# Ledger of designs, part 14: VH-VL binders against Rho GTPase-activating protein 7 (ROPGAP7)

Target 1, 201 residues: Rho GTPase-activating protein 7 (ROPGAP7), of Arabidopsis thaliana (Mouse-ear cress) (q8rwq4r167to367)
Amino acid sequence: LALEDIDGSPSFLEKALQFIEKYGTKIEGILRQSADVEEVERRVQEYEQGKTEFTFDEDPHVVGDCIKHVLRELPSSPVSASCCTALLEAYRIESKEARISSLRSAIAETFPEPNRRLLQRILKMMHTISSHSHENRMNPNAVAACMAPLLLRPLLAGECDLEDDFDGGEDNSAQLLAAANAANNAQAIITVLLEDYGSIF
Short names: E, the ipSAE of ESMFold2; O, the ipSAE of OpenDDE; V2, 0.75 times the mean of E and O plus 0.25 times the DockQ between their complexes.

## First folded at step 6 (VH-VL; framework fv_lecanemab)

Design d8 (from a1 with heavy chain F102Y; at its last look DockQ between E and O 0.02; V2 from the best seeds 0.00; counts 0 for: pae O 6.8 > 2, placed apart)
Fold by ESMFold2, look of step 7:
Structure d8 (fold): chain C 201 residues (1-201), chain A 123 residues (1-123), chain B 112 residues (1-112)
Amino acid sequence: as target 1 above (201 residues)
Amino acid sequence: EVQLVESGGGLVQPGGSLRLSCSASGFTFSDYGMHWVRQAPGKGLEWVAYISSSGSTIYYGDTVKGRFTISRDNAKNSLFLQMSSLRAEDTAVYYCARGEWYGELYDYYMDVWGQGTTVTVSS
Amino acid sequence: DVVMTQSPLSLPVTPGAPASISCRSSQSLLHDNGYNYLEWYLQKPGQSPKLLIYLGSNRASGVPDRFSGSGSGTDFTLRISRVEAEDVGIYYCMQALQTPYTFGPGTKLEIK
């Protein structure tokens, strides 16, 4: 229900996603350029106080950061730890055709329907942005770099089952390497989902 | 050789207007965003404005919003800054700079700068 | 707006000695993508500024190895391992995370 309010009308998140799909495609650096944190928080509060629609003249970077704010504030990650593990396992398949098929299967078979709907909806906005990369300079890899940490939070937190065991609490060098690998994997997974969006969903 | 050359600076009265130009050569101008940066006499650098490669994205520094207009003509490899309602504190050397952006997540760093053109706002 | 500060504002150095310049920001410059959007520029006397460091720690093309950038979040440092006469000038940090982009006040490096 992250995408709709109690009465079935579009939520703040859904409205922000629609705004970016409509007005963000030609904005250079959309989703990479940050807005002032206090301005984003004030905009969220304005919504709660009755400003329920985004107007066409609002700063797309503020709206983009509103999306990120909502995703950070979700009590559960858009992709759960077990779902992150399934995506990571499917991603590591070396054949492109088999990898895409396995990603599609992992999403269809392991994701609860609400989580699949949320992920697919956010990826739709991201796919729309990355499809205009000549204008906005945000190719799939760039969009994924900016959004994957918010979608695959358990992977970044080290909560997924991995073949390699690391002692993340006591070895700072090993912990930094594991975090960098997790970030790279999260970005790579989302990049593939964007590049092959139609085949996967 | 990549070059940027500013022109159009001069002496102007407070409340007046002035138009700065920046001529680009040695690269495909339409592939790059462009900046204006200024430096008041004896002071530090202040970012003034940015315009994207297509001209569709524009940002201003807080001190110039509503008074300055950045624009570009990609057919003429030219960047412009139209300044109005000028104040004494707008007195500065104005630099144009080339923005760098590509899909490896590099910064919008300013890799090529012009020589600057001087604007003096004085009674 | 992100406020940038630098310390020291004036830095006299003996030739061959190391130098260190601090830059601080009023908000974190660490983006969700893991990069710190902090740049360093050098303006030599009578010249336009030149880029030294981008993304906190990456040397721009042609910048000597004696320059290095470090730090994350709100605290950043530019270090020159052995100062040479051609390093004289004003060093500025700048944040490129969000518009308006903002410079620090500058650190004037001079030979004693």
Scores: ipSAE 0.503, ipTM 0.808, lowest interface PAE 2.6, mean pLDDT 88
Fold by ESMFold2-Fast, scan of step 6:
Structure d8 (fold): chain C 201 residues (1-201), chain A 123 residues (1-123), chain B 112 residues (1-112)
Amino acid sequence: as target 1 above (201 residues)
Amino acid sequence: EVQLVESGGGLVQPGGSLRLSCSASGFTFSDYGMHWVRQAPGKGLEWVAYISSSGSTIYYGDTVKGRFTISRDNAKNSLFLQMSSLRAEDTAVYYCARGEWYGELYDYYMDVWGQGTTVTVSS
Amino acid sequence: DVVMTQSPLSLPVTPGAPASISCRSSQSLLHDNGYNYLEWYLQKPGQSPKLLIYLGSNRASGVPDRFSGSGSGTDFTLRISRVEAEDVGIYYCMQALQTPYTFGPGTKLEIK
């Protein structure tokens, strides 16, 4: 279970998300500033060895990277390939009101409940961070850039079934352009979900 | 004209203290994070400390942590570095530098530098 | 801490010739957001350092097109297509991915 352990208690991920919401909102560059890889690995091991609470004096960047570590290690992306396709189709609607409505419907109708809950929980933390951008310098666009690749991995991997995303042959420059377009789309989708969080969830 | 001017350097004995100042002009100081970077005679650059635009986020290099304190006064367009427990190896030219921080990933690069102020720690 | 290494440490160049400086980091500087948090600075004799390149490959304002940055992860290169007399100085790479921010040891570029 991503958000709770088998006994129903809050998981490592849930505790890390709560820490960022409580202590990360005033930290400049939170979620972008990286921590030392060895410190992150050490903190994960400490959790497994019984240090299951994050204290107020923890390094927020280490805790942020713990969240990213968990998301990378999930057996499947928080948002599946088909759900990414549904989000991208909804995002492409030109009317802002219709776009928001379509995104809400896509999430409610196509996402399995555990995936919807996980995405909503992570976006809640991200929304809290971006709502304090005057202090932390992490507006919705910046937060989305840091987190979208971890949330919409199938879109970045080219697993979404859309012919208009053709990148051409083995031309290196065409492949780089396609990758950049996918990254921009992922960031844009997550940015909308953050900016209109209350209307979508 | 965008400028940073350091002051407060000088000769000090080991174990002593100095307070460096950096005066900013030509831009909205309160919008930018600020860095201190030093350079020992004939050696390379060493990053010393950072303070965010609001003053809420502060980072130090390992060699100075616990001995140096970075602070700022946005009303006076001034950055400070309070140095205590000074050692011979703290002898360097100290530069202040403006951290370009834009919430869209353009963070921490130092686009404007002062001329430097010299600190000599010697008995 | 991230250790930064540069090669060569001394680079004598014939005027008008191209030059390349290598920078390596002990840990990947590639962020999940797709950017490499690597910067290049030039310190000319008797002057303060000046920003040349940020985020791996972006030229800072006022930097000539003959300068370019490339690379990803742990291996980065600064290239000067045609070295001019004004390019003499010490070139530093720096990582800004995590604190403490760390500089390479510097590469001294000299005219032969």
Scores: ipSAE 0.391, ipTM 0.796, lowest interface PAE 3.6, mean pLDDT 88
Fold by OpenDDE, look of step 7:
Formats: C-alpha cells, structure tokens, sequence
Structure d8 (fold): chain C 201 residues (1-201), chain A 123 residues (1-123), chain B 112 residues (1-112)
C-alpha cells in the first residue's frame, strides 16, 4: 500500500502527508497553488537518492505537489469505479442523516481495506487543511476541487454507470458537459465527506 | 465586487408564507456557507439559519425551526429562505450573509452582508 | 443556548479618545483547537452589519488597526484606540461556538 514501505516504515506519500499536516496548515492556497514541475521532479528524485526526510525549510507547495504526483502515478485509482458509484448513490440521498449513514456504509462495505485506509488517510490530511481555512483560505470545497480528481478517477473517466448518462451522441459538446458534471459530482462528494468528516469517520 | 442582494420581502398576514431570495455575485458562491440573520425594528440581531456550501449541513434558530426552510441553488448563485406560518414577531429586516469557514466546528463567520429585505407580518 | 451580554449598552465617546466594549458569554467560547469562537460586528446607522473581528482577535479585511479584539473563555473586549466619527453605530458580539449562534444585545457608540 502507498502509505508504508516494504519494511513497514512510512512511505514517501505518508511522509509528505505528515509534512503538509504540520507545515501546510498556515500556507495560503496550499494544495491549490502549483509548484514548478521541475522542482517537484527534482524532489522526487532526491527522495529516491536518499533524501527521505522532509525538513521544515522545504516549500510546502512542492511537497503538496509531490502528494498529487504520487496519487497520479498510482497504478490503480484510490477509489475504484464501484466505490465511486456507491459514493455517488449515497451522495444523492436528500436526507442529511440518511446520506451520512449511506456514505458511511458505502465506505465500510464497498472499499477494500487498503483503499479505505488510503482514502481515510488522505481525507484526514484534507480535513486538517480545511480546518485551518481562516489561515490558508482553503475551505472544504476548495480542497475538494484540488484533490477530488485524483481520488475519484473513475468518476471523472466516465467509468461509473450513471443513470443520467445522457446517451449523448459523439457530440463533443455532450462529452464536455458529461465531463464537467462528473467533475462537479466528484468535488461535491469530497466536499460532503469533509464537511461531515466527523460523522462519517 | 463581492455582492449579496436580498429580495422577496413584503407585507404578509399572520399564518401566511413568503419566500426570500439572495443573489450572490463577484465570488464563487458554491465555496461558501450562507446565513440568514434578521433584525426586528429597533432591536438587535438574531441569527436565523445556516446552510453549508454543499447544502449538506443546515442549522436553524429555535424560533424558526419547523417553519422556515433554508436552501440554495449553486448553479444560480442563489440562497433562499422559505417562511411559513409567519407570526408578528417574524417582522424584521432579513439579511443574507456569506459565511467564511472557521475550521473544526464547521462554523462560519459572516464577512459579507446584503442590504436586507423587509418582511412585515401584520393583520 | 449560550447567553451573550455586553457592557456598556451606551457608550458616549469624545473623538480621538479610546473606547472599550466588554462582552461576556454564559459558557466558555474557547475550543479545544485553541481558538475562541467570538465575533464582533458593527452596524452603522442605516447600514447592514459589518464584520470587525473574528476568532476573538483577528481583524477582518479592511478593518482599521485601531480596532482590536482580546479576551478568552467567557470574557472578551473590543478596543478602539482612537475613536473616529465614522465609528458611530451599534457594536455586537456573537458567539459562533455552537448553534444557535447568539448575539449580544449591542453597544451603541455615540460621539459626545
């Protein structure tokens, strides 16, 4: 799993998450502002070369982008298509209490343990960041906008059977609209997970 | 410019219903929680309701619970307050306010206010 | 419900003089996260309320530095180092620790 190395030590991802939780909470636009791609690549390489600790003097935006990089490079989505579908169905429930219950059940029942752990760990970081939005200007919705595409990959890729899938023909406009809707749904789902984090986890 | 504009106020009889609207502009409406706050003539401020950015979290003041419904349409940058079973004591200027995220308690402080819309409940 | 009180309720001030308003809550507004969930609002005559202070001591955007918030737990103070004519209005404290949010009764600041 992406959080621990073979020897049980914290992985690159876990170390980066810890860094952001410690040093990223007061950084305006954390997870939103992109660092220089070359700097991110360099930092990843440095880690591979033995620089395995993040120090306080590192650029939080670079470390944040390292997290994003790792998530993008995962061979499989942190959240599977079936899990995305379950989350979407739960999200569509109108009653808040019922929705929370359904989201909790979806996460508990549909997620394999490693994936559940990974999602929860990342959401924990995201929740921590959003909890300091008065300092960093990253409220739950803003954080969700940044991270939802990385977490709910199948939803954005159109791999989830959405009943409302407009059988829109090969029209580029329909595809774009579908993609936008998927992105909005992904963001909304993650936003709810953050807003109701304490009730769900 | 960040702006909130309330509408829908008017004169209504006791027991009647009224729907207030708040139109937002100049910011990403869907990123913010929203509040309704009211002020009776010559009185102080009273918090009425809150709705989170996604609409998933809603809170009401005790005096309006069961009678008022707060909702939002993010696609239309609009906040609503459906009022029913109106009473004389509901007479007030109603303000919508943008809520900024506090943090762990998921509470928002109100950094932008509209000019208000007047509701008068009278026989 | 958390009960909020303010003192004084009326505050006549000479221009250029300092002013102080006290706010008290019936329970502590200090959260485990270390922040006090108290806000100060100013409503000028004929205007909508405006946020002055959030989380007890943070000035909102555009608020002059002559305004400051202090205090913790149940006792809070808003200070104006040098009162100006434009500072006339009603000042409200509000707790945002728990719903329902509750306001103090307001303090009316007037120029002598």
Amino acid sequence: as target 1 above (201 residues)
Amino acid sequence: EVQLVESGGGLVQPGGSLRLSCSASGFTFSDYGMHWVRQAPGKGLEWVAYISSSGSTIYYGDTVKGRFTISRDNAKNSLFLQMSSLRAEDTAVYYCARGEWYGELYDYYMDVWGQGTTVTVSS
Amino acid sequence: DVVMTQSPLSLPVTPGAPASISCRSSQSLLHDNGYNYLEWYLQKPGQSPKLLIYLGSNRASGVPDRFSGSGSGTDFTLRISRVEAEDVGIYYCMQALQTPYTFGPGTKLEIK
Scores: ipSAE 0.016, ipTM 0.580, lowest interface PAE 6.8, mean pLDDT 90
ESMFold2 (binder alone), look of step 7: mean pLDDT 92; pTM 0.941

Design e1
Fold by ESMFold2-Fast, scan of step 6:
Structure e1 (fold): chain C 201 residues (1-201), chain A 124 residues (1-124), chain B 112 residues (1-112)
Amino acid sequence: as target 1 above (201 residues)
Amino acid sequence: EVQLVESGGGLVQPGGSLRLSCSASGFTFSDYGMHWVRQAPGKGLEWVAYISSSGSTIYYGDTVKGRFTISRDNAKNSLFLQMSSLRAEDTAVYYCARGEWFGELSYDYYMDVWGQGTTVTVSS
Amino acid sequence: DVVMTQSPLSLPVTPGAPASISCRSSQSLLHDNGYNYLEWYLQKPGQSPKLLIYLGSNRASGVPDRFSGSGSGTDFTLRISRVEAEDVGIYYCMQALQTPYTFGPGTKLEIK
């Protein structure tokens, strides 16, 4: 279980999310700045070897990267291909009020319970960070840029039902443009979920 | 040998500023959180401030919040306490101390190594 | 803030006799992880403080077996089984459960 171990105790991910909410809000560039890869790998191994608590003097950038490591290693994306399609369709609605309502409906009514809980939990942490942007310099758009590729993996992989005629074939420029558009869409969707968190969840 | 050496103490007028330094040797300074603790003449110990190993987490005692700033330079194995708006009640010996942890435990950093202290006197 | 109190504040002892110092906290120092975040420090005359006990009952490196810590929650005791001349000084308990960390007022141990 992503948020809970089999015995119902908080998972590594849940503990890391709680740490960032408690100690990461005043850290400039939190979730954006990368820690040393070997230091992150060492901390993950230390957890597996018995250092199961994040103490108040941990490096928040290392803990942030531990969150990203867990999300990257999940067998399935937090948001499935069909759910990504639902979010993208809702996001493309031009009316702001209809967009927010459609995003709320897509998440509440069509997401499987475990996926909805996981997405909501991660967005809660992200929303907390972006709410302290005056201290950490991470506004909703910046937080979304860091996390969207890990949350909406099928959208970036081109697994969604929505088709634009960007069949790249041998044209490298068309392929790069399609990838950039997918990344921009993922970031924009997550940004709306953060900015209107209270209206959507 | 593991050592902490404080410096920078002296006589300063009320309302003045002073910067204390603590030099660490004999251990990997960047692996440890650090504390400042003070003791007024003939009085007990008072915890002043804490800074985590990376410098990202900082806590202060209520009497010094807004007036003192703790910082560190891991490349120079040095800890600092910048003191401003000094009051007569800040007169004390200031100790730096290393925070040690125990195994898997969270929120426990006991002070296992202490410096010799540096004296700050705030007097007109 | 967590308020720490100690008794007695002055403790005259005969060399070789046992001694005990009590420490009380205004709220429980027992964490959900099962440990009490209570420490004992000794400051000998003219010296810096040194750690004696951490997590309620664990002796710090180099601390003689004659020192022991006990207690849980809000009531803690430091015991010295056989007081020696070198044990003279001021003993402080400290809570490390939450910031700001707070010390007790100290207990002055003197040879009678």
Scores: ipSAE 0.000, ipTM 0.426, lowest interface PAE 20.1, mean pLDDT 84

Design e2
Fold by ESMFold2-Fast, scan of step 6:
Structure e2 (fold): chain C 201 residues (1-201), chain A 124 residues (1-124), chain B 112 residues (1-112)
Amino acid sequence: as target 1 above (201 residues)
Amino acid sequence: EVQLVESGGGLVQPGGSLRLSCSASGFTFSDYGMHWVRQAPGKGLEWVAYISSSGSTIYYGDTVKGRFTISRDNAKNSLFLQMSSLRAEDTAVYYCARGEWFGDSGYDYYMDVWGQGTTVTVSS
Amino acid sequence: DVVMTQSPLSLPVTPGAPASISCRSSQSLLHDNGYNYLEWYLQKPGQSPKLLIYLGSNRASGVPDRFSGSGSGTDFTLRISRVEAEDVGIYYCMQALQTPYTFGPGTKLEIK
């Protein structure tokens, strides 16, 4: 379980998300500014050795990277390949009203409950951060760019079920363009989910 | 005209303190993060400190951490660097610089406007 | 801390010739968001530093198109297609991925 430990107590991820919501909203570049990799590894190890609480004097960038570390190390993506496909199909609808409605329906009807709860929880933190962009300089696009690759991994890995116009693996330029399009689509999808969070969740 | 003007430099003895100021004009100071960067005589650039637009986020270079304090007064369009426990190695021209950011797909602290610098000499 | 290195440290060029300066970082500067947090600055003799390139390849306002930045991860290059007399000075790369922000040692471009 990503959000709770076996005994029902908040997980490392949940505690880190709560920390960012409480102490990260005024931190410029939060979720973008990288912490030293060794410091992040040390903090993860300290949790495993019994330092299970984040105190107010923690480095917010280290805590942000702890969130990314957990998401990166999850055995399966928060959003499955089929769910990514459903989100991408909904996102491609030209009408803004129909797009938002289709995204809401795709999430409500297609996502397994644990995956929906995990995505909603992470987006709640991201929405809180982007809602304070006047202080932290992290608008919905910036937050989405930093987090989308970790949330929509199958889309970035080319596991999407939608047709691709390029012959993957044979033209290096076409491969790079396809990868860039996938990254842009992932960011755009997460951006819409953040901007219209209240309408979708 | 967008302009940054540093002041407060001078001769100070080792172990002493000095306060540098940077006056901003021609732009909305409260919308920008600010940097201090220094350059020792005949040497390269060394980043010293950063403060966010609101003042809530502050970073220091390892050589000055615990000795220097960056602060700002948005009402006065002013940036400050309080230097304590000064060492000979702190002798440098100190520049203030405006931190600009790229909002499209990320945040960056790139320094698009620089002052002319103020000289600090730490010597007995 | 991220260590930045530059090569060459001294670069004599003939006016009108192309010039290239290499910058290497001890850690990847490529963020998950796809951007390289690498900047290039020029300090002309007796002047304050001036921004040339940000986010690896974006030319700053007012910078001539003869300047270009390229590279990703740990290896970056600043190129000047045709060197002019006004380009003389010390060129610094800087990483902005993580604090403390660190500059390279600088490359002195000289006319020969």
Scores: ipSAE 0.257, ipTM 0.747, lowest interface PAE 4.6, mean pLDDT 88

Design e3
Fold by ESMFold2-Fast, scan of step 6:
Structure e3 (fold): chain C 201 residues (1-201), chain A 124 residues (1-124), chain B 112 residues (1-112)
Amino acid sequence: as target 1 above (201 residues)
Amino acid sequence: EVQLVESGGGLVQPGGSLRLSCSASGFTFSDYGMHWVRQAPGKGLEWVAYISSSGSTIYYGDTVKGRFTISRDNAKNSLFLQMSSLRAEDTAVYYCARGDFWSGYSYDYYMDVWGQGTTVTVSS
Amino acid sequence: DVVMTQSPLSLPVTPGAPASISCRSSQSLLHDNGYNYLEWYLQKPGQSPKLLIYLGSNRASGVPDRFSGSGSGTDFTLRISRVEAEDVGIYYCMQALQTPYTFGPGTKLEIK
C-alpha cells in the first residue's frame, strides 16, 4: 500500500515520515507551514527520476508537504467510510477511559490490516512531532488540524455520519452545520489518537 | 532477557551466496528498526544495512548495495541478510543490532543491543 | 559519504588516570533540530560492541558516570574521568546523521 512500492521497496511516504521523525521535531510550525509549491513539485519529480533518499539538508517543510501530497493523491482514504463511522461512534463515548478503550477496539476489529498499519505509521510521526510542542509549537490539536482532513476523508465528505447525528430534513444551513461538525469531529478524533497513542496502538 | 542471536555464517566460495538470520527475544521485535554491522578480521566496524520496524524503509552501505538484501519477519521475530555475489572482502563477523524505537513519547536513535555475531569466510 | 577520524588510535593509560578520545567528522553532525547525531561504542576484547553515548552527550542505560561525551558540529570528545581495568577495548565513534552510517577507525585503550 502506501508504505511500500509494488516491488516491496520502501515507499516515498515511508522515507518522508522517517525524515520528519529524525529532523522535524524542533522545526517551528512543522506540518502547518506550507513550503513553496514549486519546491515540493521539484522534490516529487526528483524522487520519480531516481533521487529516492532524503538527505539531512532537505527543507523539512518541503518534506512535510511531500507527505501531504502523497496522502491527497491516494486513490482511497487511509480510513474508509465504515472505519470513520466506527471511530466517530467510539469518540462520542463520554467516559475518557471507555472512549480510549472503544477507539482501540474499533481500530483492532474494523480496520483492514494495511489501513491500520498506515494510520498507525502516520500517527506515530504525528505523535513524535506533537510530543515536542514546546520546541516546534505544534501541539496534538494543531497537528490534528493539519492532518485530519487527509486521514479521515469520508468523514469530511459526510459519507460516514451516524443517522442520529443528522437532521430529518434537508436545507443549506443544516448542511453547513453538518460539515462544520464533521471537521471538528475529525480533528478531535485525531487529537485523542495522538494524546493517547500508547494506550490505543 | 533482551537478546539477539545470529546464525547462518560459514565458509563460502567467491561468487557464492549465503543467508544470515538473527533471532530476537525478550522485547517486541516489531517496534524496532534493525541493523546489520560487520567487522573484518583485525579491522574496524562497518555498517551494512538498516530496515525499519515495519520493513518499509531499507538502507544499504555502498560496498554491499545491489548484492545484499535485508528483510524481516515480524511474526517470527527474525531479521535476515541475503548475501549474493560474495567477495573475499566480505569476510567478517556479522552482527545484528537493535536500532530506533518509538516509545510512544520519544524516538531513540542508536544501536543499544547487539548479538554475539556470526562469522562469514569467503575464500577459495 | 561522511568520513570519521579518531585520535589517538592507540591510548595507553595508567589505572585511575583520565583518558580522552577525539572524533572528527568531515561534515557537521549538528542538525537544524539541535541534535548532534554522534554515538560512541566500546568493543571489549572478544565481545560485541556496546553503546556508551548517543546524540553526542547522552549516556546509555547502565553506562557509568565516569564516561562523558561532548562536542558539537565536527569535533567531539569522549572522556573517561577515572579509567578502570574493565574499560580496556576499542572505542568507536559513529555518525548517524545520514546514510550510509559511518564509524571512525577506532581507538585502542590499554592499561600500562
Scores: ipSAE 0.000, ipTM 0.447, lowest interface PAE 16.3, mean pLDDT 84

Design e4
Fold by ESMFold2-Fast, scan of step 6:
Structure e4 (fold): chain C 201 residues (1-201), chain A 125 residues (1-125), chain B 112 residues (1-112)
Amino acid sequence: as target 1 above (201 residues)
Amino acid sequence: EVQLVESGGGLVQPGGSLRLSCSASGFTFSDYGMHWVRQAPGKGLEWVAYISSSGSTIYYGDTVKGRFTISRDNAKNSLFLQMSSLRAEDTAVYYCARGEWFGELGSYDYYMDVWGQGTTVTVSS
Amino acid sequence: DVVMTQSPLSLPVTPGAPASISCRSSQSLLHDNGYNYLEWYLQKPGQSPKLLIYLGSNRASGVPDRFSGSGSGTDFTLRISRVEAEDVGIYYCMQALQTPYTFGPGTKLEIK
């Protein structure tokens, strides 16, 4: 029930996503620029105490960090380990046209409906932001860099089977390289989903 | 400031033709599907036509299919409705409205969140 | 084609009182994705229609919290907790599940 509360009303996450789509498109560095931690914690607490609406004069950077807070706090990743594996396998296809087709199929065939809806909803907000990059300076790659670690947590944790060169016993240098490769893959996957949103969803 | 401005309405005789235009400003027009909706004097709203962001997907209401053609020019931020074989029952205020932002697949936002002021088409002798 | 009906067609209300408008569709508007593709629009006298509610229950930007949408499948309700003078106009429900998209006949809300 990430997008809806038990009574069917829009959740905190859905309301925050709507706010960013309406008021965040002209904000330079939206989703990348961090808000004051105390302000974010205050706003989350206010929601829990009954301030469930975001007003037009809220700080967009605070609302952006509220989205990240919710995604980080979810009991399970928006995209499960098996779904991450399916996305990574599809992404490895070298033809761009075949890659897009395979990503569409992977999402349709492996994602549980709630996970597909959640991913699609978040990507919709991200696509809206990147479509206004001339105003906010956040192109698809920049938006993906900010959001990918929150969406593809199992990939970053090394739980996807397609990276057979991964060795958890390696020294610090090898560990840093593995982490960088995982981060680059996550960003690249989300970037493709974002750039070709209309073809994939 | 997000705006849609319709033009091209007027008085036309039955069997005639008329071309309506809608000029978009304040947003990236090429990212949104667009709609035409009409309202006859003293009557309710009737959906007329839809065109996707790229122009590849087009739908028409049953009453206008075969007579009206919706089109767009993304370079000019403009939406058009070419009306032919006009009938008295086509008399209405015609509104353009902004639809979903990503085209065909997985359309989440089917709602019309921005509307123009309308342009009046009167079909009579 | 999906047929939309509304009741009542005329709704006189005392200022400050609650109001409810019903909308029914001839076919379910619930998509496999879990959303109801039902929208509510308000047309104030002499003005263009304005979006109030989308996907059954979500308030559009700038819409006061006194407006709420509920329902699923074929039966939907728009509620106004306390009617204000500026709420006068014609309320339309619309289905956006399949083309051709269809509006209800409208409900005229009037102040007594």
Scores: ipSAE 0.000, ipTM 0.424, lowest interface PAE 19.0, mean pLDDT 83

Design f2 (from a1 with heavy chain G33A)
Fold by ESMFold2-Fast, scan of step 6:
Structure f2 (fold): chain C 201 residues (1-201), chain A 123 residues (1-123), chain B 112 residues (1-112)
Amino acid sequence: as target 1 above (201 residues)
Amino acid sequence: EVQLVESGGGLVQPGGSLRLSCSASGFTFSDYAMHWVRQAPGKGLEWVAYISSSGSTIYYGDTVKGRFTISRDNAKNSLFLQMSSLRAEDTAVYYCARGEWFGELYDYYMDVWGQGTTVTVSS
Amino acid sequence: DVVMTQSPLSLPVTPGAPASISCRSSQSLLHDNGYNYLEWYLQKPGQSPKLLIYLGSNRASGVPDRFSGSGSGTDFTLRISRVEAEDVGIYYCMQALQTPYTFGPGTKLEIK
C-alpha cells in the first residue's frame, strides 16, 4: 500500500515526501506545476512492479503528483470530518495567539494518533518547501492552495458538523458560494499551520 | 518603454543550427520568467520553451525537446534559444515573451511579446 | 498533452454586434486551488499576440470591459459585448495548467 512499509523500506508516500524534501526545494513551482496524468500513473505502476526507489534524476513534478495521487486515492480523508470541524472552529478565533493555541489543542486532543502523525508528516514536507520560497517561489499560502483540498476533503464536501451548512442544497447559487467559502477556509487553515508550524507541532 | 527585441533569424539548411537572441529593456529582466513561442506560416501559435527568472527551471515543448536549448544571461538582459538538428517544420516566426508571475496561484501569463524573428529551414 | 479546440474557426461579425468564441480542453483545467488555468490571446494582423484574459476570467491590464471570459473545467467562452473594428484578428485560447503549454487553433474574427 502507499502508506505501508515494504520489506523494511519506507512506504511509497514516505519515499516521495523524502524525495521532495531533498530534491524539490530549488524547483520553481514545486507542488503547483502539474505533471502529465499518464506519467504519474506509469510511475505509480513502476513502484508496484519493483521500482521502489526514487533516484535523483527523476522529475520532481511527477514525484509531487505521486504524493497528490496517494492523498486523492485514500479511502478516507487524512483529516476526518470531526477533526476538520475542530480546526475550523479554532481558526475562526480572532486573536492570533488564541488561534494558534486552539489549533494546537484541537490537533493534540481530537485527532486519532495515526491521523495526527500523517498530517504532521505531510506538513513537515510542505513546511520545508515553503521555507525555501526564495528559490522555489512557493510560499506558505501557495503550498496551502495546492495541498489543502487533499488534506481537508470533508470540509470541501460539506460534511463537517457545523451550525454553518457549507452545502445549502437549496439552490445552485447557494451551493456554489458555500463551496467557494469552504475552499478558502481550507487554504487559510493550512496556511496558518505552515506559518506557525514550530508553535503548533 | 518595456520592450523585447528578437534577433538571429535567417535561412538555414535542414540539419543545421541557429542561435536566437532576445534583448530586454525597460524592466528588471532578472525578476521575470521567459518563454519562446513560434508560429509557422499560416498556422497557429505553438509554445516552445520556458525558463524561470533564475534559470534553474526549464521546460520544452515535445517537438523541440532534445534539439533546442533555452538559456539566459541576466547580467546582459538577454534570452537565448540554441536550435540544432533543424527541420523544415521548424520554419516559423519565433517570439520571445515575458512571463508575469501571479503570486501564490503560480501563473506565468505572457504579458509582453517581442516582434518576432523569422527562421526558414530550407535547402 | 492537453489538446485545445476552438469554435468557430471563422467568425464574421457586424460592427457593434456581440461575439462569442468557444474553447474546449481534452482534460480539466481546474486546479485543486479552485482556478482555471486558461488564457486568451489576440493577434491582430501583422502584430504580435497580446494577452486578453488570464485564469479564465480576469482581464489583463488595459483590456476593455467589453471583453469577458467565463467557463470552468473543460468548457470556456470568450465574449465581446460590442465588436469594434480594432478587435479584428485571431483569438487563441491557451492552457497553462501543465507543460507543455498548448494553444487552441485560433478563431479569426472578421468584420462583415
Scores: ipSAE 0.000, ipTM 0.514, lowest interface PAE 13.3, mean pLDDT 85

